# VHH binders against g5egk6r2213to2383: the designs that were tried, part 9

Target 1, 171 residues: g5egk6r2213to2383
Amino acid sequence: QRWFYKHFPMVWTGRLALKSTEAMINLHLINGSETFLNDVLGRQVTEENPRRDSVKILQRLRLDNGQVEHIYRILTNPEYACCLALSSVNNIENLKENDTNLKSHFIDYLINKKIAGISSLGEVETKFKSARVHVFAPGEIVNRYLSELATSLHDYLQNTDTRYLLIVFTN

## First folded at step 20 (VHH)

Design ad3
Fold by ESMFold2, fold request of step 21:
Structure ad3 (fold): chain B 171 residues (1-171), chain A 123 residues (1-123)
Amino acid sequence: as target 1 above (171 residues)
Amino acid sequence: EVKLVESGGGLVQPGGSLRLSCAASGFYFSDYAMTWYRQTPGKQRDLVAAIYSGGSTKYGDSVKGRFTISRDNTKNTVYLQMNSLKPEDTAVYYCAAVDITDSSGYEHLEDYWGQGTQVTVSS
């Protein structure tokens, strides 16, 4: 746990929503630009530009066609922000319910449908009007990415049986 | 939030023409399919036309050859050009972002509907 937070400090806490279900998550930047991440999440330097408190999945990307190269570019682009999303803990009772929601309504749902979740981030600066969020469950493409580009993190997640999503903020 | 706003409806005589517009926001418009549906009182909504991200189109049998769907990705707008209008075309027309397969792989997770615009074809 100490190794993880030393190497991947939390950069955002918020709500991930899909249909009628929400899960509280912490984001940990694993690759890409923290500057870009903070720009699209909102820096709350003024009351007119508040920091986003939620990401709502309203679209999808099918993962059952020739999307491998597209996804590779998303996951590895240094100008984007690739984050690990973990359950956000408030207390032990909320943790179990939140972890169950994350697994059942996000991870398993995305795996069973063979999709990534997409959010289009409606309130961003004009220069980020194309900004999107890709939400990936664990699976072949994500596993390949982690095993090749973040081996120690991959081992950590496997050894601790940690439930996660990979969330990428793109432009 | 996905928002779809229709405009351009109204009263028109049989044989006339009308152009509907739908301004879309809340998603990266050019990657997604867009549709027009219509509904008459007492009936279910019927597909009028679909336009896919790559530009291909699909039409309901009753409007094929008379209606044309198009899109302007720079304005995030989808259009329905309606020619040779008949009284049976009288309906509320809905712009919709519905869950259909698109070659881009980017698709709406659920069905999102505009408020609708009334089209009345009458003498």
Scores: ipSAE 0.477, ipTM 0.765, lowest interface PAE 1.5, mean pLDDT 85
Fold by ESMFold2, fold request of step 21:
Structure ad3 (fold): chain B 171 residues (1-171), chain A 123 residues (1-123)
Amino acid sequence: as target 1 above (171 residues)
Amino acid sequence: EVKLVESGGGLVQPGGSLRLSCAASGFYFSDYAMTWYRQTPGKQRDLVAAIYSGGSTKYGDSVKGRFTISRDNTKNTVYLQMNSLKPEDTAVYYCAAVDITDSSGYEHLEDYWGQGTQVTVSS
């Protein structure tokens, strides 16, 4: 527990939304550029780039498409940012509902549909109007990604049976 | 967050031409299919044309050879060039981002519609 937070401190908290459901999440940067991540999520410092409080899934990427290897290669670009998303507890009384929403409406949904969730972040930012977010549930492409880039983290998540999403920010 | 804004409709004589455009925002335009539909009062919306992320196109039978769909990925814009217009082409034309299969694997979760633009082919 202490190992995880020592190596992967929280870098963002906010809402993940799909249809009528929200879940509060914390992001922990596991690979890639923290500068890029802050630029696309917004900084408190710049007036031009206000901080985002949510990521809304409006599109999907089929994961049973024959082009998965090509997509995987672009998603592993170290210039971009790959984050682990965990349930965010702002209040203990909301913990169980938030964790249930994350599991049922995001993780299980994405697994059952065999898709990744897609969001575009460029609507409010002229600098990053092409920025995209890929939201992955645990599965083959995520396992491959973690086994190649963050083996100790992957073992940790399996051993602790931690509910998570992998969220990749690309440009 | 998905927004589609049509323009270019109007009144035109039979045999004339119009070019519709649709500015899209709220998604990474290049990876997704885009469509045009049309609707006359009291009827359901009919597919006019589709253009896929790879550039392939599909047309309704009544417009084949007369209409051309195209896209400019640098402007996030899809176009419908309508030539040899007939009175039967009179309708409200809708730009749409609909849930259809695309070879890219990127697809919309729901159907998103513009507000529509009126095309009238008459005297």
Scores: ipSAE 0.556, ipTM 0.783, lowest interface PAE 1.0, mean pLDDT 84
Fold by ESMFold2 at other seeds, fold request of step 21:
Structure ad3 (fold): chain B 171 residues (1-171), chain A 123 residues (1-123)
Amino acid sequence: as target 1 above (171 residues)
Amino acid sequence: EVKLVESGGGLVQPGGSLRLSCAASGFYFSDYAMTWYRQTPGKQRDLVAAIYSGGSTKYGDSVKGRFTISRDNTKNTVYLQMNSLKPEDTAVYYCAAVDITDSSGYEHLEDYWGQGTQVTVSS
């Protein structure tokens, strides 16, 4: 839909990895600092610009015990960055595989395990700042975030069968 | 990438002491449990000690009272103080970031291991 891309243009593309599976994703900044996000990831402006090419989920955060409530304040801090992640493909032949991987091996996996995916991006001097990365599938915390901070986007996602993750960069 | 580097192993007389160190990187160290395991040739790795993010500890029965696990979150380092060493403590000791339940809610998805450091206790 033209409304979504007009208001939330893509700011980064790359690989999201979990266990033995990858999915190509586009990130769309929905809240927080684009400067912070660019310092952490780089930007997909040209091939010559430095950027990270992947985010690998190596840890998890359990969502079944209310511990996420104390982190919510950090997740909503406007000096950090909150992104919507959507399926991206560099080739039409890979479209169905990538979309299936995103749903089955990321979204459904995180929902079924009742966890958020966690990555730790290390500093690369002069190129990238460090960050903690929280990867959320749709659910209670994400619905709260969207209803409080991006109501129009929340309505849009509810009215479409769009597969997404919410990815929050902090530090 | 999770990286664990052990040091401090060596040869020691029975009744002696060693202190092992493990430098960790690639994750937010203070939120996660850390462990020491040991392995003798031909056997599986045995848990020696664990220290949780909240500071609680657990020990294998054969080392309880003789070994102490500790951590320094400012240095991203976990330690194993080994006292009253016995010949049966001879093993390769591994620092590990393993998938175990922690009260913080933050846990590793897989088991990550250091290279190991040899401890030899001999007369």
Scores: ipSAE 0.583, ipTM 0.805, lowest interface PAE 1.1, mean pLDDT 87
Fold by ESMFold2 at other seeds, fold request of step 21:
Structure ad3 (fold): chain B 171 residues (1-171), chain A 123 residues (1-123)
Amino acid sequence: as target 1 above (171 residues)
Amino acid sequence: EVKLVESGGGLVQPGGSLRLSCAASGFYFSDYAMTWYRQTPGKQRDLVAAIYSGGSTKYGDSVKGRFTISRDNTKNTVYLQMNSLKPEDTAVYYCAAVDITDSSGYEHLEDYWGQGTQVTVSS
C-alpha cells in the first residue's frame, strides 16, 4: 500500500451508484490531468468550491461488439483523466457491505454483462465542468490500458489481488 | 439525472400540422437513440417514431408518411413534425430515451420518459 499511495494519492472520495446500489470509493489519478479532474469533480466541499458527492451510472456501453478501438483513443488522451477506483473503508461496520456491493453489483456485473458503465456529469457554471464518465471492470480494455501506460501498477494490482474499477473522465 | 421536456402540443383542426420538441439533458445526446410515443386513455403507449444516433428512422404504420422525426445534436433536441393530423392522432405524446439497441453501442440502462404533451385534433 506504501508504494501505491506514494505514486497514486487519493484525489476524490464519493459514491458510485448503479440502480438502487451504491458503493463508497476513493479515486486515484493514474494518468492525465489533475486540473481537468478537479474542474469536473471539485476540490473541496465549501460554498465557493463545492465537490460532487456521487457518480451515477445511467447508461452502458457494450464491449462485445468491437467498437472499443475508437473509444480507446479518446480514453488515453492525456488532457483527460483516468482513475483507479478502490473501496473506501472509513467505517468498519460498513466495510463488508461496501466491499460486497463493489464486487457484486459493479465489478462482477460489468464483467458478466460485457459492458462499461456510463455516466454524464452536467456542467454547473462556475462550479463544475461537464464530463462523460466510463466505468470499466478489469478486462480486455483495462489490461491494454495498464499494459501500455502503467505496467508497474498493473503488476501491483494483480500481485495484491486488488478489487478495482478503472474510471475515465472525458469531455 | 435524465430529463426530457416536451413542448409544442395543443388543439388543432383535422388536416392541420403541429411540431413537437423535446429538450434532453443528463446524457451525451448524440450517442443515443431518441423516440416519441403516444398514449390515449386506457391504452398502452405506442411507438410513434424513433431516430437512432446514426440518423436512421423508424415509424409506426399509422403515422408513416405524415410524421417526421428529426434531431439537432447541437441543441440536444428531438422533434416530431406532425402533418395531415387526424382525430385518431389525439393523445398525450411522450419523448422517451428507451433501452433499445443502437449501432453506437451506447444505450440507456432503463426507459426514461418525459411528462408528455397533449395533442388534440378536433373540429
Scores: ipSAE 0.612, ipTM 0.820, lowest interface PAE 1.0, mean pLDDT 88
Fold by ESMFold2 at other seeds, fold request of step 21:
Structure ad3 (fold): chain B 171 residues (1-171), chain A 123 residues (1-123)
Amino acid sequence: as target 1 above (171 residues)
Amino acid sequence: EVKLVESGGGLVQPGGSLRLSCAASGFYFSDYAMTWYRQTPGKQRDLVAAIYSGGSTKYGDSVKGRFTISRDNTKNTVYLQMNSLKPEDTAVYYCAAVDITDSSGYEHLEDYWGQGTQVTVSS
């Protein structure tokens, strides 16, 4: 809806990958530092200043043993960046397949396994700062995050039944 | 993206010692377990040793008391000190980041392997 895009404009588009499956996503910064996020993902100023084009999930964090409580303060640190990830609409030719991949291979997978997806983005000299990436499907930790830091967004997402991931960049 | 590079293999006489190293990249090293495996021709890879994020260790029965696994989280490196080597220890040794339960809650989704380093124990 218009309210969401006025408050949380898209800041990055790219591929989220897990094994052999990809989904195109748009990121919308909902909390934290735009500067940090741009340093990690890159700023598209010219063709010589590319952004990263993908985030690849290679590890997991188990959510059912309480370990997330140890890192919750890091995830909410305003010097880092927390984004909402939505299916990318700019990939019209395979929109249905992209939505299905995002739901089935990312959201439902993470929920059923009770895990967060984990990526490590390596530093690239003068182009990209390194970061750890936590990818969460809707659930307890995400509900807590949104209820504490973005109550109106939390209500919006529940009322619109919006399909999303919460993606947090830290170092 | 996950990269594991072994070094330190070679030829050694029975009773000798050898130290293997594995440099790791592509993940936040200190949160994850690391392992060494070995393989002789015609057999499956056997666990030699594991070291968990918290520092606890596990060894195969045939190497317990002779081999020591350790890690340096500041260098993203895992080591295998092999003492009192026997001809039966002859194998290709692999550094691995495998899907194994760790108390940190951080685990690899897939098994990642180095290229391996040959250890030969013979007269």
Scores: ipSAE 0.588, ipTM 0.813, lowest interface PAE 1.1, mean pLDDT 87
Fold by ESMFold2, fold request of step 21:
Structure ad3 (fold): chain B 171 residues (1-171), chain A 123 residues (1-123)
Amino acid sequence: as target 1 above (171 residues)
Amino acid sequence: EVKLVESGGGLVQPGGSLRLSCAASGFYFSDYAMTWYRQTPGKQRDLVAAIYSGGSTKYGDSVKGRFTISRDNTKNTVYLQMNSLKPEDTAVYYCAAVDITDSSGYEHLEDYWGQGTQVTVSS
């Protein structure tokens, strides 16, 4: 826990939504451009527009053999922002429900359907840059990416049996 | 937010023509299939035409040879050219981003619909 937060501090918190279900998540940047990520999600500077509060999954990308190379390019592009998403709650009373929602309605759903979740974040001039969002559950491609390019993080996630999504913000 | 806005409907005589347009936003348009459906009162929405990200098309049997679907990826717009219109073509026409398989691998998770535009073919 201390090792993880020392190397991957939280950069954003908010809601991930799919259909009628939401889960509160924390994002931790693991690779790519922090500047791009801040431009997309906003900075918490003023009460008027502190940051985006949610990401809603509205489309999908099929994860078949024809997409492997495409997905790997998304995960490894240094101009993008690749984040680890972990469960987050404001209080302990909601922790179990939030964790259950993240597992059942996001992670297991994406795995069972063999898809990535897709969102489109629109530009808001002076506040937010636009982005396409890919939401990946753990799986063969993500595991290969982590084991090859972020070995210590991969080991941490395995050893702690940590429930996560990989969320990539692209231009 | 997926937003679809139809235009171009109206009243036309049998044998006439209309061109419908649909402006789309809230997704990366060029990677996704787009469709037109139509609905008469008391019936389900029926597929009129589909255009896939690669440009291939599909048509309902009753409109083949008379209707043409097209897209302009630079304007995020899909079109339906309707020729040789008949009274049975009278319906509300919907632009839709529906959950169908596309060769790009990018697909809509659910069905998203425009508000519809009325087409009336009558003498």
Scores: ipSAE 0.580, ipTM 0.813, lowest interface PAE 1.1, mean pLDDT 87

Design ad6
Fold by ESMFold2 at other seeds, look of step 20:
Structure ad6 (fold): chain B 171 residues (1-171), chain A 123 residues (1-123)
Amino acid sequence: as target 1 above (171 residues)
Amino acid sequence: EVKLVESGGGLVQPGGSLRLSCAASGFYFSDYAMTWYRQTPGKQRDLVAAIYSGGTTKYGDSVKGRFTISRDNTKNTVYLQMNSLKPEDTAVYYCAAVEITDSSGYEHLEDYWGQGTQVTVSS
């Protein structure tokens, strides 16, 4: 955990929601623009400059319709932000339930349906920039990305049997 | 949050026209299909019209040739132009974002519904 957090410190904690299920997650910036990500998620915690507290999956993108190369281009665009999402162990009193929800209702669900989860974050003038959000479970596209561009991270995740999602924020 | 708000319903004489509008928010509108449904009391909702992300349209048999669905992606709005209205068109009309296959690959995860707008065609 020392190596991971040294290279990829947590940049956001919040709720990921799908239907009636929620999981608390930590985001760690893997690639792209920290400035863009902070503009989307919020920079300060004061009442006037809040942070977003949740991301809700309301749409999906089918991955079995030939979107592999398009999605890969989105993942590697340095103007956007690609994050690793992990179960939040720092802020969860009911850790077992949270970990189970993340696995069964997000990771396994997305894998079995062969989809990415999609969210839309609305602009709030002076507080948050808008973003579309793609949520990927581990799979062919994500493994290709990590093996080619972040091999040490990929090895770490496999060796620790870590549950994760890859979450990409775009304009 | 997906939000769909219909407007433009009302009372009209047979043979008349109405234009329904549906303002949509909570998703990137241009990537998704949109639909209109209608429902009379005691019956299930019937498909009236659909418009896909690429602009292709589909109509129910009973409204074909009389109704036209369109969209304005700059206003995040879908429309239903209803001409040659008949008493059997009387219903609550719902704007919907339904789980249907679209060539874009982007789909709504669940069926999302507006609150509906009443259309009454009466002599």
Scores: ipSAE 0.514, ipTM 0.783, lowest interface PAE 0.9, mean pLDDT 85
Fold by ESMFold2 at other seeds, fold request of step 21:
Structure ad6 (fold): chain B 171 residues (1-171), chain A 123 residues (1-123)
Amino acid sequence: as target 1 above (171 residues)
Amino acid sequence: EVKLVESGGGLVQPGGSLRLSCAASGFYFSDYAMTWYRQTPGKQRDLVAAIYSGGTTKYGDSVKGRFTISRDNTKNTVYLQMNSLKPEDTAVYYCAAVEITDSSGYEHLEDYWGQGTQVTVSS
């Protein structure tokens, strides 16, 4: 709806990959530095200065008891870029397939394994700043974060039954 | 992408020494465990040594006391110092980033392997 997009405009679209599976996603900046995010993902989508087109999960972070404070610092750091990731497709049939892939191969996988997905984006001289990427599925820590610090967004996601990931870009 | 490049292999006489190096890229090196494996033709790869993010090490029984694994987190490099080499140490040595539990909580999703470096111990 217009409330969500007014407050959290899309800042990037591209592919999220895990092993041989991909899902198209849109990112919406929730908290942190848009300047940092643009430096990492690309400032303009042109032939001379294209944006990054994908994020590939190659590592994981175990979400056991010893990681709670670390995770919360990642989620709340204003120098990082915390984004909501939603399914991105142009038509209804493609949307259903993409949404199914996002749920089964990313969200459910991360929840069942009790992990966050990790990616490393390398610096590309003159084009992209490097970043470490944390991909979080909904869960206890993420739900606490949203309910305490972004209550209206949390309610919106529940009321619309929206599937999502939180993706944080760190330096 | 994860990339591992071994170097330092070669031919040495029994009792000699070699130092292997492995340059790593594509992940935040200091948070992850790193390993060396070796393989002779027709056999499975065997663990030689592991070094965890916190600096703890483990060794295969046949190399304890003779081999030392170490890491330089500023250069994203893992080393294997091999002393008192024996003919039975002859193998291809692989640097690996494997799915191993680490106290940092950061782990590889799957096993990543270098191309290997040949070590030959012969009179």
Scores: ipSAE 0.528, ipTM 0.797, lowest interface PAE 1.2, mean pLDDT 86
Fold by ESMFold2 at other seeds, fold request of step 21:
Structure ad6 (fold): chain B 171 residues (1-171), chain A 123 residues (1-123)
Amino acid sequence: as target 1 above (171 residues)
Amino acid sequence: EVKLVESGGGLVQPGGSLRLSCAASGFYFSDYAMTWYRQTPGKQRDLVAAIYSGGTTKYGDSVKGRFTISRDNTKNTVYLQMNSLKPEDTAVYYCAAVEITDSSGYEHLEDYWGQGTQVTVSS
């Protein structure tokens, strides 16, 4: 656990929403541009610095329709920001509920439907750059990507049975 | 948030023409299908026209040959050109982003509707 946070510190905390369900998540940048990510989400270095508080899934991308090459371009573009999303709570009593919501309403839903979640973050002049957001559950495409990019991270996630999403911010 | 804003409605004489516009925001417009629906009082909303991300179009039988749907992806705008208008075309017209299968693979998760624009064809 200390190994993971040393190599992939948290860069953002907020809500992920799908229909009527929300889960709190932490984002950990694993590849791409930290500058781009900060321009999109904000850093909240001080109380005066704004940060987006949520990402809402309003569209989907069907994955059963031969989208492999498109997905790899999204995952591998160095100007984008590819993040690992993990369950986040501010106390241990809420951890189980939040983790259950993340599993059942996001991870299992996306896997069973064979889709990625899609969000669009609008530009806010002087505060936030716009971005398109892809939310991927674990699966063959994501596993292949992680095994090639970050073999140690992939092994860590497998060995610890860690629930996660892969969230990519694109321009 | 998904937002759709219609404009261009009004009163026209039978045989006249009108062009509706719908400005869209809150999603990556070029990857999604867009639609026009219409509703007369006491009836459900009926599909008027659809345009897919690849540019293919579909029309309701009553408007085929008279109406043309088009899109401008640089302006995030969908249009409905209505020619040879008839009194039965009188309705509130809605721009919609609805759950429709598109060859792009990108689809709306919910149905999103504009406020509507009134078209009245009266002699």
Scores: ipSAE 0.534, ipTM 0.793, lowest interface PAE 1.2, mean pLDDT 86
Fold by ESMFold2, fold request of step 21:
Structure ad6 (fold): chain B 171 residues (1-171), chain A 123 residues (1-123)
Amino acid sequence: as target 1 above (171 residues)
Amino acid sequence: EVKLVESGGGLVQPGGSLRLSCAASGFYFSDYAMTWYRQTPGKQRDLVAAIYSGGTTKYGDSVKGRFTISRDNTKNTVYLQMNSLKPEDTAVYYCAAVEITDSSGYEHLEDYWGQGTQVTVSS
């Protein structure tokens, strides 16, 4: 709880979308470049100059075709930004619906299809850098990554039975 | 937002040539397969050609040897060069980003279609 937020403060809140379903999420940077992440998501949070507000999944990456080395390279590249995505507790509207949507329409969907979700964030000059986004549900590759490279976080997530996605921003 | 915009259709005589273009946006173009389909009134859309992320191509039987699909990943554009055109090639041609297997592992979640461009082969 207090350990988690001390080591992994929230860095972004926004919508994750797939087809007609949305879920509000908080991102917590686990590994990689905070500078890159801020360039992609935006550095200022004002009504006049807001951050990006959403990530929409429009493509997929098949996971059951031997993508282990490719995925691990994505997860461990220090120039990228690897984030833990949790249900947004800062939005009390539709809290139970939000948690249900995240589980059913994102986590379970990705696991059952054996895919990662893929999004493309376009550049907006002077505001946002472009990025490709990979959305991973818990699974063999993600569990290996966490258990080997973020052991304390892995233990925390298991001990608290925390529902999550791993979201990586790449250039 | 996936967006596909076709151009290059028109009227041409039998034996003539046309080049269709499709500008794509909303995804990392180079990782995905792209296709051309065509449709005549009263029929389903038929595959004309596909080009995979690695450059491999496939063609419908009726267009093999006459049509060439290509891509320019720097312009996010797929092309269809149509030579030796016949009256039976008359159709609306659609650029599509369809849900097909690609060796890259990156695939569209569903089918995305352009609005189509008319090709008419008539003397």
Scores: ipSAE 0.534, ipTM 0.798, lowest interface PAE 1.3, mean pLDDT 87
Fold by ESMFold2, fold request of step 21:
Structure ad6 (fold): chain B 171 residues (1-171), chain A 123 residues (1-123)
Amino acid sequence: as target 1 above (171 residues)
Amino acid sequence: EVKLVESGGGLVQPGGSLRLSCAASGFYFSDYAMTWYRQTPGKQRDLVAAIYSGGTTKYGDSVKGRFTISRDNTKNTVYLQMNSLKPEDTAVYYCAAVEITDSSGYEHLEDYWGQGTQVTVSS
C-alpha cells in the first residue's frame, strides 16, 4: 500500500452519492491535470480554500452501445483529470457499511446495468470551476484506460483485489 | 440537483397562441432528451412532446401540427410553441427530464419534474 500512496497521493475526500445511498471515498489523481482537478474540487478544506464535499450521480451513460469510443478520447485528454476512487472511513466501525455500499450500490450496480454514473458539478464563482463527471466501475473501458495509461497501477489493483471506481473530470 | 422551471402559461382565447419555456440546470442539457407533459385535474399526466439530443421530435396525436417543441442548448432551455389553442388544451403543463432512450447514450436516472405552469384556453 506504501507503493500506491507514494505514487498516487490522495487529492480529495468526500461523499459519492447515488439515489438514497452514499459512500465516503478518497480520490487519487492517476492521469491528467492536477491544476484542473483543484479548480473543480478545491485545494483543501479551509476557510480560504473551500472544497466540494460531494459528487452526486444523477444521470447515466450506457456503455453497451458503442458510443463510448468517441468519449474515450475526451476521457484521456491530458488537460482533464482521471482519478482512482477508494473507500474512505474515519474509523473501523463504519468500514463494513462503507465498503458494502461502495461495492453493492456503486460498483456492482454500474457493472450489472452496463452504465457509467454521470454527475454535473456547477460553477461557483471564485470557488469552483464546473465539470462533468464520469464514474466507471471496473470493466472494458477502465481496463483499456489503465492498460494504455497506467499499466503498473492496473496490475497492482488486480493483484491486491482492490475495490475501486475510476472517476474522470472533464468540461 | 436537477432543476426545471416552467414559465409562459396564462389565459388565452380559443385559436390563440402561447409559448412555454423551461429553464433547466444540474446536467449537461445538450446530451439529454427533454419533454413536455400536461395534466387535467383528476387525470394522469399525458405526453405532449419530446425533443431528443439529436433534434428529433415526437408529439401526442391531439397536438400534432399545432404545437412545436424546440430547444436552445446555449441557454439550457426547452420551449413549447402552442398554436391554434382549443379549450381541450387547458391543463397544467410540466417540463420533464424523464428516463427516455436517447441515441447519445446519456439518460436521467430518475424522472425529474418542474412545478408546472397553468394554461387556460377560454373565451
Scores: ipSAE 0.511, ipTM 0.788, lowest interface PAE 1.3, mean pLDDT 87
Fold by ESMFold2, fold request of step 21:
Structure ad6 (fold): chain B 171 residues (1-171), chain A 123 residues (1-123)
Amino acid sequence: as target 1 above (171 residues)
Amino acid sequence: EVKLVESGGGLVQPGGSLRLSCAASGFYFSDYAMTWYRQTPGKQRDLVAAIYSGGTTKYGDSVKGRFTISRDNTKNTVYLQMNSLKPEDTAVYYCAAVEITDSSGYEHLEDYWGQGTQVTVSS
């Protein structure tokens, strides 16, 4: 996984929450505006500068309602930030538990319900810009996006059977 | 965080009118349905009115023709205009963001409630 981290270094770590369940994740920017992403999530310029600690899924977007073109426009807008979310490394026991939790309570849940998770991050004056967040599990739309725009990454994820979410921060 | 703040409740005489407001934050308001419910002590909450993202509305039978739900997407606010009020309309009124199918495809994942505002119809 040396190739992946060389090309897509981690840009944020924090908690992803859905109902009563949380998972620690790392975000890796794969497309879009790093400046926008840093304005939304915060960046650690100094030790005093804050960073958001969590993203909570509070709404959903039905994917079975013929919205493929709308979703694809969200994914491909260069002013947005499209990130790959992976289980956060902690230690070997916590990694396995966290990875299983990410799969069962986020990935499988979203696939089974045929939905994307939706979060809204409120503006915090002088600290964070606001954003709407779309959380996608692997599937037809995401596979199309990755195969067209990031084929080497798509091949890597398939060949390593890596569990992931695609998380898009929009204005 | 979804936040819903009701206002406009109070005491009114039978036949009178009140307008309730609900300021919403924590989601992109225009994509989602919004609702009003009411509750009297010892009973479950009853649907009063719903307004969908596309502007269509739905009303409970006991308020149809007397109450009007509306929304202002520029102010992230939903309203309930209550006319021809009766003593049986006395209740705590709740603004709600509930799980309800909307043509936009964007829906609330859980039921989110305001704190409620008391409406009392008495002379």
Scores: ipSAE 0.523, ipTM 0.790, lowest interface PAE 1.2, mean pLDDT 86

